# Ledger of designs, part 185: VHH binders against EKC/KEOPS complex subunit cgi121 (cgi121)

Target 1, 174 residues: EKC/KEOPS complex subunit cgi121 (cgi121), of Schizosaccharomyces pombe (q9p7j3)
Amino acid sequence: MILPLFPETQVHVFVYENVSNCAAIHEQLISQNPIYDYAFLDAATILYKKQVYSAIIRALEDRRDEQMKTKTIHSEVILSLSPKTEISSAFRQFSMTKKSKNIVVVKIDSKLTEEEEFERLDKLVEGNRVEFSDEELQKLIDFKVLKKNYKLDPSTLENPLASILSSIALRGYS
Short names: E, the ipSAE of ESMFold2; O, the ipSAE of OpenDDE; V2, 0.75 times the mean of E and O plus 0.25 times the DockQ between their complexes.

## First folded at step 19 (VHH)

Design qp27 (from qo3 with A52S; framework vhh_6qgx_2; at its last look DockQ between E and O 0.97; V2 from the best seeds 0.86)
Fold by ESMFold2, look of step 19:
Structure qp27 (fold): chain B 174 residues (1-174), chain A 123 residues (1-123)
Amino acid sequence: as target 1 above (174 residues)
Amino acid sequence: QVQLVESGGGLVQAGGSLRLSCAASGFTFSDHHMAWFRRAPGKEREFVAAISYTGKYTFYTDSVKGRFTISRDHAKNTVSLQMNSLRPEDTAVYYCAATYAWDYYTERAYEHWGQGTRVTVSA
């Protein structure tokens, strides 16, 4: 969890499987409850650690450069996962929904150690924490969703990382 | 074929009331948060009020709190803005907007927009 360009920004990423209360968490996000100020992502959309780190880095770069498009750094992470600049579409494609079963949770600008943040988050999420690793993420991905979100074809699905990272890095360029 | 059609604008004296309505079609109304924005002459468009997709949560810019009430009708696919105690500073074109994202205050988050209805509040 080393971010070379942002060494003073504390970031934590957690993965939960078999989450039973996504509908309740979603309600809290809709109500703007500040206790839930995290990026809650649907794990069905996340295949690699680098996918998440690239979105975090893009969001932090946009904040640094005063180019953020969304209200919070966490909503900016959701946008940054998308190959497009449309905020509403990015939320629809990547955010946790009421029906999600597995989630990736990102906290940026944490004032807590990883263990302390986990203790706080564990009170909010009713599910099984697993390691944030490519191995665990690959068990939770939905390749049909991944293909749709990033416009991948069969040849790209055999080597999707570069295509996905390019989409995140090059968003908005022509 | 997405449409948001505002109505109910007009001329009203300061201290008066006006009710705006927005009819929605061509998208799934029930999964979208709705908002009103306004643009005063010579100014940028600004957030006024939002209502969550179920109608359960509402949000207002500070200058309209206690005077304006946003509501939605799921049976008619409409969102309304009841504007009371109107001030000349409320004079603007009012726009209805829709988004899936719960980034309510951010104009750029809204994917569907109406053409607007003019509200003029005279001194």
Scores: ipSAE 0.741, ipTM 0.898, lowest interface PAE 1.0, mean pLDDT 92
Fold by OpenDDE, look of step 19:
Structure qp27 (fold): chain B 174 residues (1-174), chain A 123 residues (1-123)
Amino acid sequence: as target 1 above (174 residues)
Amino acid sequence: QVQLVESGGGLVQAGGSLRLSCAASGFTFSDHHMAWFRRAPGKEREFVAAISYTGKYTFYTDSVKGRFTISRDHAKNTVSLQMNSLRPEDTAVYYCAATYAWDYYTERAYEHWGQGTRVTVSA
């Protein structure tokens, strides 16, 4: 897809459930294998499409403004998901782990169509692709983790999206 | 309380060797990647080497490749930097750092830092 504010940048987002090889993928990330040039997120931490898009936009804005805090745009997406400014914490909170079962995969600066990118990614991920939708994400979310990551309370749980987006947008301004 | 304590620095002649050590405590060492950074006089802190949490993967800045070796000991919660064929340009304060993120080369990615140990290489 193309984001209106960044028409020159193609972005793809994929969701996988029941992934059997997260440990293997994690190993490749740790090794810095360039074939795995994606943002691999734990789906247990993602509730809304807009949450992911907000993080992507934030990362792209940081890059545009030459204010990236991380080395890569994909790492910046991970950081951008977090209400915290610490990169290490953001990875701990949102990145795929060896124990993850469901994941959200983000590709920025893709040169391929969505289908072509899927075919490439499908060789790396052993799981079932599902639709990138709020409906599907809601099936995969761990609300305990979500509440912890964004410090949601009963009052903010009435509208979690607003709280999450605010946290992302106002990171570093609290 | 998180602590990273460096040791092993000192004065050495060009061509000589030093082994730096960093003792870690107060956090889950086995889950963190470890790294060495250095700050030379009048320069900014720069990445030197990193080692993944399992010790399987190591990364080096170009200027130290083939001369420096990073390693870790999980039993002792230590990370070491063997520095061989030292050069005057290696003179710096060397810092130990820890991170959960695999953004190894990014200084900001590291959440824990030591106070540093001074290495001086004379001509």
Scores: ipSAE 0.911, ipTM 0.947, lowest interface PAE 0.5, mean pLDDT 96
ESMFold2 (binder alone), look of step 19: mean pLDDT 90; pTM 0.922

Design qp28 (from qo3 with G55A; framework vhh_6qgx_2; at its last look DockQ between E and O 0.95; V2 from the best seeds 0.87)
Fold by ESMFold2, look of step 19:
Structure qp28 (fold): chain B 174 residues (1-174), chain A 123 residues (1-123)
Amino acid sequence: as target 1 above (174 residues)
Amino acid sequence: QVQLVESGGGLVQAGGSLRLSCAASGFTFSDHHMAWFRRAPGKEREFVAAIAYTAKYTFYTDSVKGRFTISRDHAKNTVSLQMNSLRPEDTAVYYCAATYAWDYYTERAYEHWGQGTRVTVSA
């Protein structure tokens, strides 16, 4: 997939449920293995497709404007999901952990079709691919985690999308 | 209260060795990656070395590879930097730092910092 504002940048997003090898994937991430150069997100933190796309767009805008805070575009996506500017806390809140069960995986700057990237990723992730859709994400979300990560109160829980997207877009204005 | 307390700095002659230690308290040491950064006079703080929370993976800036060794002791909640074949350009204040993020080289990724220990290498 190509985002209209970034026509030269191919992006793929995948969702896996019932992943059995998150600990092994995490080990590869901390070792800086370039084969695992994706953003591995805990699906318990993701409710909407737009949440992921907004973070991707924010990361790409920061790269374009030479304002990235992290080393890679994929780590910048993780930071961009956060309403705060602290890299360590963003990783703690949104990244896949050794104990994650369901994940959202983002590849930016892919040189492969979606099918080809899936084939490659499927060798790394031991789980069941599901559609990247609001319907599937809704099944995997932990609303307690979502509420905590975005400081949602009862008045916003009926329509949290606007609050979440505002947090991503306006991060750093304080 | 989170504390990172460096020790072991001092004056050493070029070609000599020095071992820095950093004692950690007030946070979960076992889930944090640890690093050393340094600031030479008139320069920005720069990355020196990092070690993953498992101790299995280490990372070094090019100028110290083969001379410096980072290690950690989970029983004592310490991280150490063995500095061999010291050069005058290694003169700096050395800072211990901790992060949860595996963005090892990025200063801004580190959420906990020590006060620093001074290392002076004379020609």
Scores: ipSAE 0.778, ipTM 0.908, lowest interface PAE 0.9, mean pLDDT 92
Fold by OpenDDE, look of step 19:
Structure qp28 (fold): chain B 174 residues (1-174), chain A 123 residues (1-123)
Amino acid sequence: as target 1 above (174 residues)
Amino acid sequence: QVQLVESGGGLVQAGGSLRLSCAASGFTFSDHHMAWFRRAPGKEREFVAAIAYTAKYTFYTDSVKGRFTISRDHAKNTVSLQMNSLRPEDTAVYYCAATYAWDYYTERAYEHWGQGTRVTVSA
């Protein structure tokens, strides 16, 4: 897809459930294998499409403004999901782990169509692709983790999206 | 309380060797990547080397490749930097650092830092 504010940047987002090889993928990430040039997120931490898009936009804005805090745009997406400014914490909170079962995969600066990118990514991920939708994400979310990551309370749980987006947008301004 | 304590620094002649050590405590060492950074006089702190939490992967800045070796001991919660063929330009305060993120080359990615140990290489 193309984001209106960044028409020159193609972005793809994929969701996989029942992934059997997260440990193997994680190993490739820590090895810095360029074939795995994606943002691999734990789906247990993602509730809304807009949450992911907000993080992507934030990362792209940081890059545009030459204010990236991380080395890569995909790492910046991970950081951008977090209400915290610490990169290490953001990875701990949102990145795929060896124990993850469901994941959200983000590709920025893709040169391929969505289908082509899927075919490429499908060789790396052993799981079932599902639709990138709020409906599907809601099936995969761990609300305990979500509440912890964004410090949601009963009052903010009435509208979690607003709280999450605010946290992302106002990171470093609290 | 998180602590990273460096040791092994000192004065050495060009061509000589030093082995730096960093003792870690107060956090889960086994799931953190470890790194060495250095700050030379009048320069900014720069990445030197990193080692993944599995110890299977190491990363080096170009200027130290083939001369420096980073290693870690999970039983002792230590990370080491063997520095061979030292050069005057290696003179710096060397810092040990830890991170959960695999953004190894980014100074900001590291959440824990030591106080540093001074290495001086004379001509």
Scores: ipSAE 0.913, ipTM 0.948, lowest interface PAE 0.5, mean pLDDT 96
ESMFold2 (binder alone), look of step 19: mean pLDDT 89; pTM 0.914

Design qp29 (from qo3 with F59W; framework vhh_6qgx_2; at its last look DockQ between E and O 0.88; V2 from the best seeds 0.00; counts 0 for: pae E 2.7 > 2)
Fold by OpenDDE, look of step 19:
Structure qp29 (fold): chain B 174 residues (1-174), chain A 123 residues (1-123)
Amino acid sequence: as target 1 above (174 residues)
Amino acid sequence: QVQLVESGGGLVQAGGSLRLSCAASGFTFSDHHMAWFRRAPGKEREFVAAIAYTGKYTWYTDSVKGRFTISRDHAKNTVSLQMNSLRPEDTAVYYCAATYAWDYYTERAYEHWGQGTRVTVSA
């Protein structure tokens, strides 16, 4: 996938459900294994494609503007999902944990086609790939977690996307 | 209340050794990565060493590799920095820090900080 604002940057997003080896993946992330150079997100925290895209775009903008707060573009994506400015909090809120079951995986600066990247990633993730769509994400979301992460209330739940995007966009401004 | 309390700093001659300790409380120590940073006079704070929450993985800045060893004790909620073959350029205030993120080298990633302990290495 090519983003219009960043035509030189190829991005891939994958969704996996019923992942059995999240603990093993987490261990590799902790060890900073370069083979696992992705943003591994807990699908329980993701409701919309636009949520993920918004975070990706913000991360890319930060990189473009030389204002990244984290060391890697993938960590920046995790941070960009959060309404909070604290990196540690963002990881706690949105990153895959060893107890995660469903995940969203983001690859920035891919040199491979989507299918090639999938084949590579599929060797690392033991789960079922599903479509990256709002429909599929909606099946995996934990609304309690979502509400907590973005401080959603009954009024904002009528249009949670707007609230989420605003939170992402206005991070550090409130 | 979150607390990180460093100890073990002091004056030592070049070639000597010190062991710094950091006692953590007020947060889940077992799921946080721990690190040591230092700030030398007139310089910015810099990364020294980090250890994963499992204790299985460690990272060091190049200048201290082979001389410094970071370790942690889950039973005591402590992280330590064994500093051997100390050099005058190691003179700094050393800070203990904690993070949930595995962005180990990034100072901003650490959400909890100690007040620091001073290490002075004389020539």
Scores: ipSAE 0.910, ipTM 0.946, lowest interface PAE 0.5, mean pLDDT 96
Fold by ESMFold2, look of step 19:
Structure qp29 (fold): chain B 174 residues (1-174), chain A 123 residues (1-123)
Amino acid sequence: as target 1 above (174 residues)
Amino acid sequence: QVQLVESGGGLVQAGGSLRLSCAASGFTFSDHHMAWFRRAPGKEREFVAAIAYTGKYTWYTDSVKGRFTISRDHAKNTVSLQMNSLRPEDTAVYYCAATYAWDYYTERAYEHWGQGTRVTVSA
């Protein structure tokens, strides 16, 4: 996928359920293995496609504006999901952990088609790919986690999209 | 209350050794990556060494490779820096730091910092 504001940047997003090897993937991430250069997110924290796209756009805007806080664009996506500016907290809230079961995986700056990127990623992830859609994400979300991550009260939890998107867009301006 | 307390600094002659220690409390030590940074007089703070929360992966800045060894002890909630073959350019305040982020080679990723311990290496 090509975002209109970033015409030279190809992005792919994949969703996996019932992943059996998150602990192994996590070890590869902390070893800084370049084969694993993706944003691995815990799907329990993601309710909407727009949530992921907004974080990607924010990360790309920060890269364009030389305002990135993290080393890679993929770690910047993880930070950009958070309403807070603290990197360690954002990883705690949104990144895949050893205990994760379902994940959302983002690749930015891909030189491959979606099919080609999937073939590479499928060698790394032991799980079942599902569609990147609001319908599938809704099956994987943990609403208790979502409420805590974005500090949603009962009224905002009924219509959380606007609150979540504003948190991503306005991070650092509050 | 989160605390990182460094110790083991002091005055040492070039070629000598020191072992720095950092005692951690107030957070879950076993799931945090740990690092040492240093600031020489009049200079910016720079990365020295890091160790993953598992203890399996370590990283060093080029100027200390082969001379410094980072280690951690989960039973005591400590991280240590063994500094051998010390040089005058190693003179600095050394800071212990902790992060949960796997991006643990980036200074901005570190959320917990100690007050530092001074190391002076005389020619």
Scores: ipSAE 0.450, ipTM 0.778, lowest interface PAE 2.7, mean pLDDT 90
ESMFold2 (binder alone), look of step 19: mean pLDDT 89; pTM 0.907

Design qp3 (from qo3 with K56S; framework vhh_6qgx_2; at its last look DockQ between E and O 0.95; V2 from the best seeds 0.84)
Fold by OpenDDE, look of step 19:
Structure qp3 (fold): chain B 174 residues (1-174), chain A 123 residues (1-123)
Amino acid sequence: as target 1 above (174 residues)
Amino acid sequence: QVQLVESGGGLVQAGGSLRLSCAASGFTFSDHHMAWFRRAPGKEREFVAAIAYTGSYTFYTDSVKGRFTISRDHAKNTVSLQMNSLRPEDTAVYYCAATYAWDYYTERAYEHWGQGTRVTVSA
């Protein structure tokens, strides 16, 4: 996938359900294994495609503007998902954990086709790939976690997307 | 209340050794990565070493590789920095820090900080 504002940057997003080896993946992440150069997100925290895209775009903007707060573009995506400015908090809120079962995987600056990238990632993730769609994400979301992460209330739940995007966009401005 | 308390700093001659210790409290130590940073006179704070929450992985800045060793004790909620073959350029205030994120080298990633302990290496 190519984002219009970043035509030179290829992005791929994958969704996996019933992942059995999240603990093993997590171990590789904390070891800083370069083979695992992705943003691994807990699907329980993701409700919309636009949520993920918004975070990706913000991360890319930060990089473009030389304003990244984290070391890697993928870490910046994780940070960008959070309404909080603290990196540690963002990881706690949105990153895949050892206990995760469903995940969203983001690859930025891919040199491969989506299919090729999938083949590589499929060697790392033991789970079932599902479509990256709002429909599929809605099946995986934990609304309790979502509400907590974005401080959603009954009034904002009428249009959670707007609230989420606003939270992402206004991070650091409140 | 979150606390990180460093100890073990002092004056040492070049070639000597020091062992720094940091006692952590007020947060879940077992799920946090720990690190040491340092700030030399007239310089910005810089990364020195980090250790994953499991204790299985360690990371070092190039200038201290082979000389410094970071370790942690889960039972005591402590992180240590063994510093051998000390050099005058190692003179700094050393800070203990904690983070949930595995962005080890990024100062901003660390949510908890100690007050620091001074290390002075004389020529």
Scores: ipSAE 0.913, ipTM 0.948, lowest interface PAE 0.5, mean pLDDT 96
Fold by ESMFold2, look of step 19:
Structure qp3 (fold): chain B 174 residues (1-174), chain A 123 residues (1-123)
Amino acid sequence: as target 1 above (174 residues)
Amino acid sequence: QVQLVESGGGLVQAGGSLRLSCAASGFTFSDHHMAWFRRAPGKEREFVAAIAYTGSYTFYTDSVKGRFTISRDHAKNTVSLQMNSLRPEDTAVYYCAATYAWDYYTERAYEHWGQGTRVTVSA
């Protein structure tokens, strides 16, 4: 996928359910293995495609403007999902953990087609790929986690999209 | 209340050794990566060394590689920095820090900080 504001930046997003090796992937992330240079997100925290796109766009805008706070664009995506500015908290809230079961995986600056990137990623992730769609994400979300991460009250939980996107867009201004 | 308390600083001659220790409390030590940063007189605080929460992976700034060793002890909730072959340019206040994020070199990634311990290396 090519975002209009970033025409030379290829982005791929994959969703996996029933992942059996999150602990092994986590080990590779903490070891700084460059083969695992993706944003690995816990799908329990993601309800909408637009949630992920908004975080990607925010990370790319901060890179363009030389305002990145983290070392890599993929860690910047993790930060950008958070309504707050603390890096450690954003990782705690949104990143895949060794106990995650379903994940969303983002690759930015890919030099590969979606199918080629999938073939690479599928060697790393032991799980079942599903479509990156609101329908599939809705099956994997934990609404208690979503409510906590974005401080949603019961009245907004029925249709929280605008509140979530506003939190991502206004981070640092509220 | 989160606390990181450094100890073991002091005065040492060039070529000598010191061992710094950091006692951690008030947070889940076993899921946090730990690091040492230092601030030399007149300079910005800089990354020195980090150790992953498992203890299996260590990272060092180039100027200390081969001379410094970071380690952690889950039973005692401590992190140590063994500093060998000390040089006058190692003179600094050394800070212990903790983060959940595996962005080890980035100062802003660290959410918990100690007050620091002074190390002076005389020629």
Scores: ipSAE 0.684, ipTM 0.873, lowest interface PAE 1.3, mean pLDDT 92
ESMFold2 (binder alone), look of step 19: mean pLDDT 88; pTM 0.900

Design qp30 (from qo3 with E111D; framework vhh_6qgx_2; at its last look DockQ between E and O 0.90; V2 from the best seeds 0.86)
Fold by ESMFold2, look of step 19:
Structure qp30 (fold): chain B 174 residues (1-174), chain A 123 residues (1-123)
Amino acid sequence: as target 1 above (174 residues)
Amino acid sequence: QVQLVESGGGLVQAGGSLRLSCAASGFTFSDHHMAWFRRAPGKEREFVAAIAYTGKYTFYTDSVKGRFTISRDHAKNTVSLQMNSLRPEDTAVYYCAATYAWDYYTERAYDHWGQGTRVTVSA
């Protein structure tokens, strides 16, 4: 997919459930293996497609404006999901962990079609691919985690999406 | 309360060796990556070395590769930096730092810092 404001940037998003090798993937991430240059997110933290797209857009805007805080665009997506500016806590709250069961995987600057990128990713992830849709994401979310990460309270239960997107947009750095 | 306490700094002649240690407390050491940064007089703080939380992967700035060795001891909650073949340009205050993020080279990724230990390398 190409976002209108970033016409030269190909983006793909995949969702996997029942992933059996998150510990092995995590090992590759901490070793800095370039084959694993994706954003691996814990699906328990993601309720909406728009949540992911908003983080991608924020990361791309920060790259365009030379305001990135992290080393790679994929680590910037992880930070951009957070309402806070702390990189370490964003990784703790949103990244896939050794114990994750379901994941959302983002590839930015892809030179491949979705099918070609899937073929590569499917060799890395041992799990069942499902559609990237609000319907599937809602089956994988942990609402307790979501409420904690975005400080949702009773007043935000009426429109949790708007509150989440506002938190991403209002994060206190440029 | 989170604390990182460096020790082992001092004065050493060029070509010599020094071992820095960092004692960690007040956070989960076993899930944090650890690093050493340094600030030379009149310069910005720069990355020196990092070690992943598992102890299996290490990363070094080019100028210290082959001379410095980072290690960690999970049982003692310590990180060490063995510095061999020291040069005058290694003179700096050395800081221990911790992060959960595997963005090792990025100073802003580290949310826990020590106060530093001074290393002076004389010609």
Scores: ipSAE 0.788, ipTM 0.910, lowest interface PAE 0.9, mean pLDDT 92
Fold by OpenDDE, look of step 19:
Structure qp30 (fold): chain B 174 residues (1-174), chain A 123 residues (1-123)
Amino acid sequence: as target 1 above (174 residues)
Amino acid sequence: QVQLVESGGGLVQAGGSLRLSCAASGFTFSDHHMAWFRRAPGKEREFVAAIAYTGKYTFYTDSVKGRFTISRDHAKNTVSLQMNSLRPEDTAVYYCAATYAWDYYTERAYDHWGQGTRVTVSA
């Protein structure tokens, strides 16, 4: 897909459930294998499409403004999901772990169509692709983790999207 | 309380060797990547080497490749930097650092830092 504010940047987002090889993928990430140049997120931490898009947009804005805090755009996406400014914390909160079962995969600056990118990614991920939708994400979310990551309380749970987006947008300002 | 305590610095002649050590405490060492940074006089702090939490993967800045070796001991919660064929340009304060993120080369990714140990290489 193309984001209106970043027409020269193609972005793809994929969701996988019942992934059996997260540990193997994680190993490749820590090894800095360039084939795994994606943002691998734990789906248990993602509730909305807009949450992911907001993080992507913020990362792209940071890059545009030469204000990236991390080395790569994908790491910046991970950081951008977090209400915290600490990179290490953001990774701990949102990045796929060895124990993850469901994941959201983000590709920035793709040169491929969505289908082509899927075919490439499908060789790396052993799981079932599902639609990138709020409906599917809601099936995978761990609300305990979500509440912890964004410090949600009963009052903010009435409109968790607003709270999440605010947290993302106001990172570093509170 | 988180602590990273460096040791092993000192004065050495060009071509000589030093082994730096960093003792870590106060956090889960086994799930943190460890790194060495250095700050030379009049320069900014720069990445030197990193080692993944598994110990399986290591990363180096180009100028130290083939000369420096980073390693870690999980039983002792220590990370070491073997420095061989030292050069005057290696003169710096060397810092130990820890992070959960695999953004190894990014200084701000590291949550914990030592106070540093001074390495001086004379011509």
Scores: ipSAE 0.911, ipTM 0.947, lowest interface PAE 0.5, mean pLDDT 96
ESMFold2 (binder alone), look of step 19: mean pLDDT 89; pTM 0.914

